# Designs tried in a protein design chat: VHH binders against Stonin-2 (STON2). Part 17

Target 1, 311 residues: Stonin-2 (STON2), of Homo sapiens (Human) (q8wxe9r568to878)
Amino acid sequence: EEEITVDVRDEFSGIVSKGDNQILQHHVLTRIHILSFLSGLAECRLGLNDILVKGNEIVLRQDIMPTTTTKWIKLHECRFHGCVDEDVFHNSRVILFNPLDACRFELMRFRTVFAEKTLPFTLRTATSVNGAEVEVQSWLRMSTGFSANRDPLTQVPCENVMIRYPVPSEWVKNFRRESVLGEKSLKAKVNRGASFGSTSVSGSEPVMRVTLGTAKYEHAFNSIVWRINRLPDKNSASGHPHCFFCHLELGSDREVPSRFANHVNVEFSMPTTSASKASVRSISVEDKTDVRKWVNYSAHYSYQVALGSIW

## First folded at step 11 (VHH)

Design k12 (from z4 with D101T; framework vhh_enristomig)
Fold by ESMFold2-Fast, scan of step 11:
Structure k12 (fold): chain B 311 residues (1-311), chain A 124 residues (1-124)
Amino acid sequence: as target 1 above (311 residues)
Amino acid sequence: EVQLLESGGGEVQPGGSLRLSCAASGFTFSDYYISWYRQAPGKQREWVSIISEGGDTNYAESVKGRFTISRDNAKNTLYLQMSSLRAEDTAVYYCARGGETYVEWDTGSWFDYWGQGTLVTVKP
């Protein structure tokens, strides 16, 4: 039972502009996790598409892994688990390690640049305030500039999409006082697929409409949360954006907060993809040639979209 | 203003040696990977060598063992020591910096900067 699994996990964090979602700040952190079931003492070597070893690889045919990219990347701020021989890395760029037996652990982490110039989708949001009435509207559209969206046959989904609209604490207290009965939490009315133009509803509870997914207030995030299980959906080819609409009616003009957070939080995961273009090129285990090798890629995105005009 | 300025090019005989320099200004030199590229007449730019912020290096196969890249962070200067020069090394040599550090990430900048180049001619 000789087996080693390498998980390459990318974390994208950043801030994007209002409207076109131009990336204003970003960080990409890559974590490499190992889970191995290897007999005896096992000395392992991992090869990445590290530009500092380009053309210098000594890899036996049996050690080669399927490549996900032709790019060679710059590794910044490398940090290693104690099982890695850091002197070997500093002298030769070889990632040499003795893995923990039957335990998933982080072998190393490093920072890279986001490989794309656009995110998988854009979120445009408009907010209007008229007295004690607040309306929020968002339009979500898949980005044709994102490489994984260009070919429908190879397209990878965005999963567990969360779009969070922070609700000021004053609004939550007002709703609990005015509309919450029988120990109920703040609640929203959702009518999926409804025309925004045909809706005429006002009240102390939020009224929400979405064309895809669900929306409700979630105390864990102190936010109205729009959730979509998977993008693109079966109807994304129609070209129409996915929409969120929310109408809030506060109990008094005097209770409308004068200051709000001007950002919407977006979070989602993409399986089998890399935000960094980090790729495992080779895996070897000393004195073992018949080892089952697995490499998995995933990317998690978490960023802020500007809602207001303040920067 | 970010600037890269190459110097040290000239004419040499086959088997000769030459040292190129690249003076950097307008950014924190020590935070960047920096590369040497070259472009021979009528050909596309070819990567020659790279050095990390920590001093780790790599070279194109055609120059391994003959060229040495190094940096002096106190002087904001990159070097390329060339030895055993051959006719096929004749090219304009360029110093290049990518927008690929945490500083660029914080500003959202992805700009790449290239020097003006310095000509190296290896006479037959």
Scores: ipSAE 0.649, ipTM 0.873, lowest interface PAE 1.5, mean pLDDT 82

Design k25 (from z4 with S109V; framework vhh_enristomig)
Fold by ESMFold2-Fast, scan of step 11:
Structure k25 (fold): chain B 311 residues (1-311), chain A 124 residues (1-124)
Amino acid sequence: as target 1 above (311 residues)
Amino acid sequence: EVQLLESGGGEVQPGGSLRLSCAASGFTFSDYYISWYRQAPGKQREWVSIISEGGDTNYAESVKGRFTISRDNAKNTLYLQMSSLRAEDTAVYYCARGGEDYVEWDTGVWFDYWGQGTLVTVKP
């Protein structure tokens, strides 16, 4: 049995507004990877929903792949692996290549526009400062404007959601002090067993809580990281937001920097979806009709959500 | 400010030829796909042709073999060479940057820029 697998991965990056998460700046990069197990000479042809071939496709029925979209897209800044015949592409828009043997490699990459007006969810964040006390609160809601969210029966999840709140360098010592005492997160408890009447009772500890997932300080990112395995969860249909809350009491006003972080970082993946609407329309292998063909789609999102001034 | 300005329209007899021009300003012309559309009286706008940054082209079935789209990046100008004109080619022709799926990179807002159009009339 012979086979070829085509993986289409979209990478969305950008900056969105504080309140409504309006896209202010974005890039969508599409990478196409090939993994093939083909005997002999394996000249292959890949067909995309390239607007420059709309209406002019010459494809045998056996080479047609399942449709994922009705859209035809503009491919910008195409770059190819050395195994692709670029002259053929520039003359006919055909992606002609001889794949590497049993090795997953990037066949090509290109830039596209984001096919949606909104992201899969919105993150609204509010920050406040009162003396040496700092509060950060976020509200996460699924976006009804994102096409994959409109029908619960066909909805695709956002997986491995990571929301990172950068911690100013002045605050890092507070988290290290807690970890030295055996606490591995910012979660702290008031000592209810403290001797009553004592003048040395501890009054305040860092407080961090979430309504879904987990949150803790992670040294690898120098950030408080809110992690959610999958969205929407079973309760997301109710329309209630998922919340993150953090309250810090610093030792003095001098530990509050003149400017807090301007952005929160959001990162997640969506399987079987495309941010670009790039679609594989056909796969052919010259002189072979009995080839097992697979196409997988995924989108990875990594962007910044603007924060307001906290003083 | 992004501007597109069409010219070259006029009246011709069936079988005649015309060359339309579109002068672009206010953006880096060579970085964009640019299209020709047309609108006949009482009809919706229809796509005619498109050209990529690299000069690769595509055409609507109704004009294939008769029309040729080209660009001159040094002059920031798009062309449509029309030959073997028919009565059904009578329309206002528009130069366009954008379309339903276009989003401006720096602002994240949908932008669809159209020229004012140039009239082509094919009459015996």
Scores: ipSAE 0.556, ipTM 0.814, lowest interface PAE 1.8, mean pLDDT 80

Design k29 (framework vhh_enristomig)
Fold by ESMFold2-Fast, scan of step 11:
Structure k29 (fold): chain B 311 residues (1-311), chain A 123 residues (1-123)
Amino acid sequence: as target 1 above (311 residues)
Amino acid sequence: EVQLLESGGGEVQPGGSLRLSCAASGFTFSDYYISWYRQAPGKQREWVSIISEGGDTNYAESVKGRFTISRDNAKNTLYLQMSSLRAEDTAVYYCARGGEDYVEWGDTWFDYWGQGTLVTVKP
């Protein structure tokens, strides 16, 4: 009955280079959410792998949480919910708070640094414009430089991968923008008549082909969206890239692009892992020793891959 | 371009006090964690104290209550006030800048080091 859940979520944002996806700019924001079901107004204490307490941490064994890393990290620009005693944090680095009962809330946020040198996969994209015809091709490969990809026993998946290719709505004005067909019919539509290297694709609707996942135009994003439920796939082990192809046929001189989007947007989540290596070391609840304690980690990635094409 | 320069070392009697300084240049001093380390002859380098960009501090158990780390961001200077000095405190004292990249704690985190200043506590 008495329980507290700490959810540690890393949010990676940034810009990566066109070919090799080198990180050109990045930000990592760590948010800690609390959901508790505790009787009365309970005072709680949370300890992180904050470098400023290394070697001086004093914790009762009953309060120790399983560690996900041996690393100690810097916390930048800490911001707290009003229920946190900030004076205690500044004096001892302990996060002392009285949680909102039965309500999920953000206890705190802070900035960290990305703990890897490379992202979990690379996306190479090529575009071409020939008069009123536009073609886009992408190749996705898992990165061996990312730690979670090297050991099959500890491998963590990238889930709900979404790759967005911005296209103005005017370029697809004859396309039906209703998403009413359902998941399986959308998959079938994407593969209908589409092929890589087609020289004479015609029609008002975009021609799209993917080797994994699904692709369709989504009006909410003004983008063609390539969706993959989970990476790596069994075929990722072969070293061959997962591919996306799209062909757009513009209908008039007024629709011919003066410039193309400079970036492709990539989003995905990784469960049970941390981009920052932020870790909960301890949780205590005042006057309660029989409290069930859980810590969940997740990382969300949202970044731009440079296309390098303007026209 | 990044430089850290320690000063203030010297000879002192047991129970005495010294104040060390570390002058920083070539980077935005106020944005970084800065640490003090020391190395006695024939021993490994050991961590002494650390201060965050916001002024939060931590100390090694052997110096807790005797040493105080502080910073003056307007002067780009780090300080270590040492009191109740013991023979065991005899060492070369170094300041070190905390890295931007995620690294293991200890020597591998600190990307720039000063050349040190000698503190000798005479018996």
Scores: ipSAE 0.000, ipTM 0.342, lowest interface PAE 13.0, mean pLDDT 79

Design k30 (framework vhh_enristomig)
Fold by ESMFold2-Fast, scan of step 11:
Structure k30 (fold): chain B 311 residues (1-311), chain A 123 residues (1-123)
Amino acid sequence: as target 1 above (311 residues)
Amino acid sequence: EVQLLESGGGEVQPGGSLRLSCAASGFTFSDYYISWYRQAPGKQREWVSIISEGGDTNYAESVKGRFTISRDNAKNTLYLQMSSLRAEDTAVYYCARGGEDYVEWGSEWFDYWGQGTLVTVKP
């Protein structure tokens, strides 16, 4: 049995604005991994939707792969595994290689730009400081501007969502408790004009409430971590935001200004999607016709949402 | 800040040649793919050619073999050498750096177009 698997993984990194999460800075790194089980010495060719080969493809029918996009993309700073003939690439843009047998390895990586104008969701955060008391509230809403969110029938989920609020360990030395608060309760507090810091919690444990998922302090990240297994959920369809609320009582007023976070970290994965729109157009194996070919796509997002200055 | 300025257009006879230039400023020219587009009266803009930061090129089928794109990174200038010109090549030619052309975060993320230069191929 002859087979080759191509995994295309995009890694989005960046910084977005505090309010509407407009992308301020970003890059996308695409990594292509190969795992092959091919008899004998196999010479392989990989065809991507590289703008520099558009219109110049010569591909046999057996080598054509299903595509996920009509776009052709710009590949920046291509770096190759030693098994790739780089001279061939530089002269003709052909990705020619002899794969490692039965070993998953990174064939190549390159930089692209994010193919969307917006991220899959927005996170708005408000903070309030009153003496040794700190309140943080976030509102998460799915973005209708993100292409995969436009059609509910073809919508792809954001999985294993982590929203991290950095806090020093000394701020949370007695951090023990989490609780889930219904969306209606959080909305009622906000809509009635309840002030941040209006609740006195002197001598009490920190209060954390979410309308979806879980929230707790995680020492491994030195952060309060809001975790959501999958977005969107039923409440996302109604247009209601998902909410996170946290009330911290610090040991000293002097710790607040120097240790308060200026960014919130957001991380999640989207299966079967591409942030770059990189697409495998063809896979060929010289002198072999009975080869099983597989292509998998995934995108991982990791970015900072600006929180703003506390001063 | 970012500016692209085309020049070199004019009137030419069928089968003639012209060389277009695009002067770039306000960004690190050598880090970007740069493209030529054109727009004939009453038609949508169409892509003509592209060149990578490393000098690799591609062309629309309609101009392949007749046009040559090149860049001079020391002068921050893009060129389009046009030969064997035809009546259907009559258009305003635009130099473009797309928002998708930057390599890493920290760069400005906007589409930039020049004002264009008119090429007229007379019958």
Scores: ipSAE 0.574, ipTM 0.816, lowest interface PAE 1.7, mean pLDDT 80

Design k31 (framework vhh_enristomig)
Fold by ESMFold2-Fast, scan of step 11:
Structure k31 (fold): chain B 311 residues (1-311), chain A 123 residues (1-123)
Amino acid sequence: as target 1 above (311 residues)
Amino acid sequence: EVQLLESGGGEVQPGGSLRLSCAASGFTFSDYYISWYRQAPGKQREWVSIISEGGDTNYAESVKGRFTISRDNAKNTLYLQMSSLRAEDTAVYYCARGGEDYVEWGDYWFDYWGQGTLVTVKP
């Protein structure tokens, strides 16, 4: 059976402002992976929505793939697997290649510009320090300006959302129990049933509250990690934000570092969507017309959100 | 501060030639696609040509074979060599980083434009 699968994978990275999460700096890296099961010498041609071929495409009807966008994009810093004829690309912008059989491999990568005005949600974070007490609060709201959020019927979820609040090394002891015989992990208590923002009578224990998902200290990231499986929530029709609260009492104000973390790290994935708006316009296999062709899209986001002032 | 400054416009006879220049500053010129656009009186801006960071080019059908876009990354300068000029080529020519073709009719794009340089083709 003749078939070829093209996976278009976008990686968004950047820095956004505190409050409204305006994009201050960003990079989008697109990786195109191929997995094929083709007989004989399988010379393939891939067509993207490359601005440099706009208006000059010559594609057979049988090779046209369903479009995901009307946009034409700028491809920067293209890098190719050795199976791609780079001379053909530089002379005609055609991506001509002989794929590795039955092996998933990266055909090419390139950089683009983020195709949206806003990110899928905004995260506002406020921090306060009073003597030996530290409080962190975040408010997460879905962005109505993000294209995938405009129509509930076409809404694509943000999956495996991970919001990381870096913890200074001096504070790590407050998330780990110490003993003469060894050290035990001390997880901050997360209680959705308790009044949000209320001070616990346990005093010295870190207090964490979330309205959706879970939060705990994770040593692998040296961070408090707020995890949410899917956004938006299945039952949420409200414009009210999802909230995170953490209260930490240090042993003394001497334990407050002179420089607190400047950013919160946000990471998540969106299936069946593209950050670059890179689109496969055509796939052809020389001398074959019965090839089964599939294209999959996914985007992974990883960026920093500025924290509120601590001074 | 991104700045683009066009020059080289003027009056020319049909069939004549002109070379436009665009001096760029305030960004790493070699990292960007740069375009030429034009706007005739009373009409919308029309894309003319684009060049990649690596020197690969594309042209609007109306100018293909007559215009040549090029860049000199050492001088941070973009060029448009125009030949076989026609009355319909009369317009203000703009150098742009960004532009409609990347995000055609969309809300998100990098749109840095020069002040323009006037080209008049007199019959």
Scores: ipSAE 0.490, ipTM 0.778, lowest interface PAE 2.2, mean pLDDT 80

Design k32 (framework vhh_enristomig)
Fold by ESMFold2-Fast, scan of step 11:
Structure k32 (fold): chain B 311 residues (1-311), chain A 125 residues (1-125)
Amino acid sequence: as target 1 above (311 residues)
Amino acid sequence: EVQLLESGGGEVQPGGSLRLSCAASGFTFSDYYISWYRQAPGKQREWVSIISEGGDTNYAESVKGRFTISRDNAKNTLYLQMSSLRAEDTAVYYCARGGEDYVEWDSSGYWFDYWGQGTLVTVKP
């Protein structure tokens, strides 16, 4: 059976502003992985929506892949696996390669720019300090400016959302339910309106409340981690923000660093989407016409939301 | 401050040739894709050509085979060699980092389009 699978994975990294989550710094890294089951010495050609071939490509109908975008993109800093004929790429922009047998491998990577003006959601965070008491509150709202959020029929979820609030080492002792590994509390649930501290008899434990998902200190990240399985939430009212609240009481005001938590880390994945708008336009296999061809897209986002005077 | 300054425009007869230049300053020229665009009176601005940081090029179908884009990174200068000029090539030609059809971001993550002032090319009988 002749078959080739192309996985296009985008990795968004960046820093966004405190209030409006305007992108202050970013980059997108695209990795293309191949997994093929092809008989003989199969020579393959991959066609991307590379701006440098716009208007000049000639592709047989059987090699055309379904388009995911009308955009043509700039490919920066292309790097290839040894099986790619780089001279062919430099002369014609054709990605010509002989795939490894039954082995998932990275064919190539390149950098692009983020193809949107806004991220899928915004996170506004406020912190307050009063003596030895520290409060952190966040409001999460789906962005109406993100292209996938405009049409409910094409809306794609943000999955495995992880919002991490870095905790100074001096504060770790206040998370009494957190073991060195933090793993025993993984099954603990923080219900809507319920505080993490509501199940504790210790007044020194932090009070954590979320309206969606779960929140707890996780030592592996040295952070309070707010986890949301899927956004948008199926039961959410339009326009209503999802909230995180944390209150902790330190032993003294001297335990409050002069500079702490200058950012919040946000991570999530989006299936079937592209942050770069990189798209596979064609796949061909020399001397083979009945090859089953699959293309999968995914985007992983990992960025910092500034809490201080950044920029 | 990013600046792009075009020169080399003028009047030519059909079938003639011209070489346009674009002097760039205020950024690391060799790290960017740079494009030529043009705008004829009463028409929308259209993309003409693009060159990558590595020197790879592409052209609008209407100019392919007649125009050649090139760059000199040591001089921070972009060129457009135009040959076999036609009346329809009459336009103001712009050097651009960015443009209507492409997303660009600076090192701070702000959206941007940097355009030159343009240079007029007139093809007359």
Scores: ipSAE 0.559, ipTM 0.832, lowest interface PAE 1.8, mean pLDDT 82

Design k33 (framework vhh_enristomig)
Fold by ESMFold2-Fast, scan of step 11:
Structure k33 (fold): chain B 311 residues (1-311), chain A 122 residues (1-122)
Amino acid sequence: as target 1 above (311 residues)
Amino acid sequence: EVQLLESGGGEVQPGGSLRLSCAASGFTFSDYYISWYRQAPGKQREWVSIISEGGDTNYAESVKGRFTISRDNAKNTLYLQMSSLRAEDTAVYYCARGGEDYVEWGEWFDYWGQGTLVTVKP
């Protein structure tokens, strides 16, 4: 009955360079969600590894949570749910709140600096155009500079990796339309038993090949989407890149747009990790001693990889 | 181009006071945490104080109650008011913007000033 769960979720966003994926712009947004099942009036105090309280913590031993880091971090642009006493935070940096019972809600959010110098993997992409023919190729390699990649015993996976190649509107006719009835798959369905009254279909379906995962056009994103369930895989340890290849033939040179995609979008999640190194140091519940306390961490990455201007 | 320029150092007797300044340019000063660090002869750099964009502060235990960090966002300037100075406060004082915490300063998106020398002489 007496239970509180704190979910710390980091969202990394930014822009990285074409070749070596150097971070050109970034921000990390941390959201803290609370789900509590607490009887009566429950005044709670949350302690983070806030640099502004380092050395000034007064915490009962029973309220100390397992730490994920020895770092103390800067909290930028803190914003709070209405249940937080912001005057207390302003005066003492204490996060004091009365939680909504039995309802998951966002207690607070803040911005931090990314804790790593590199991202978990690099994506290098090359695009070639020859008349009406377009080729796109990407090489994905795990980064040895990312701390979680150095020790196989402690390595945390990148899950649900989604690499999106924006498709110019002029090229959409060369892809099958996504099925409006498909709940799990938005790929276009061609009824193999249906009669077609017209043969005036223009363009051919693009050739797409990947060494890991799947790739297809997905209309919901107006993009070719390369999906990989989990990285690294067994072959990542060899140091060889994972590859994506797409070949597209447009109906004429006139169908090549005056502008191509300026970037490739990369998204993935890393469970039980923090991009910010934000850590819950303590959870206190006033006048309650036998409270079950849980803290979960996750990081979601969503960023743009620049495509080179020299091609 | 991000630049930080410290000034105000000098010689002072034990128990004296000094005010250090750090002039910032090349970025939106009001959006950043800014810190003071110091490096004594033959020692590693150590964190002295930090101030948030909102004006909240923290201090190393060795200087708490004696030093006061402040900022003037209109002038893009950071200050460190030092009082009750001791021989062990003798160091080059640095202004810094960046890092996740003071242990990782100078490694990731870090900008440091050139430093200003403070000498406490008996």
Scores: ipSAE 0.472, ipTM 0.784, lowest interface PAE 2.5, mean pLDDT 81

Design k35 (from z4 with G98D G99S E100S; framework vhh_enristomig)
Fold by ESMFold2-Fast, scan of step 11:
Structure k35 (fold): chain B 311 residues (1-311), chain A 124 residues (1-124)
Amino acid sequence: as target 1 above (311 residues)
Amino acid sequence: EVQLLESGGGEVQPGGSLRLSCAASGFTFSDYYISWYRQAPGKQREWVSIISEGGDTNYAESVKGRFTISRDNAKNTLYLQMSSLRAEDTAVYYCARDSSDYVEWDTGSWFDYWGQGTLVTVKP
């Protein structure tokens, strides 16, 4: 009957360099959502690993939540729902609130700097344009700098990975006009784990090969999209990169764009992890000790990988 | 080039007071949390105090109630007002900035920039 759930969601946005994927620009936005089923007017207190309460924290044993990190973090640009007493926060850093009953709502948001020096994987891409012929190759390697755990089945996964290669509309229109097959969208049939040189596509469709996942043109993104359900996979332990290859023929040179794609978009989610290292240290409910307390963490990453342009 | 320049140190009697200053340049001072650290002769570096961009503060237990950290964003200057000084407060005091959102306990190894320090000596 008495229950409170705290969801901590991180959103990483940024731009990384070509080749080694050094973080050039980034921000992390953390949102904390509450869903509670508490009787009466319940006054709640939330404790985070806020550096401004380090060493000054007073928490009863029953209020302590499982530790996800030993780190203390700097919270920037805190914004609160109206149920939070902001004067209390700025005077004591205590997050004091009366939650909405049976309604999921955003308690607060804040910004942090990304807690790691590297992202979970690197993507290196080479693009070649020779008249009406375009080749794109990518190599994806799991980063050992992000995690020391090398067992792919025990690492926290990157899920629903989307690597999007923007395709100029002129290229897609010209190719579709000359295509006898694939009227809905540009696509290539590739078996999961298919190797380069073992599968060929006959006709006017682009030649696309991936060693993991699937690749096809998706009109919703105006991009060729390489999709991978989970990284690392069982074969990531070998140390070999996962590869994407695409070769397409535009047919006519008349409408070849003078400017080409400057970046590749990468997007994925990581369950049970935090990009900010924000951690819920305590949850208390005034005058109630029989309260079930839950904390869930998730991180969503969305960033650009530079190709050949400065910016 | 990021620069931090501490000043205001000197000799003082037990129970006395000193005000330390740190002049910052080469970065947008108002966007950063800034800390004071100290290092006593023969001891490891010790965190003293931290202040957020909005002026919210925290202190090491050993100095709480005796030291006050403050900032003037218009002057790009950080202050540490020290009162009720003890022999144990004798140390070189450093102004420190870190671009990281987290710090390892009591190391300072994650800090990008340290000032050159200012010596405080409390005479027994």
Scores: ipSAE 0.563, ipTM 0.810, lowest interface PAE 1.6, mean pLDDT 79

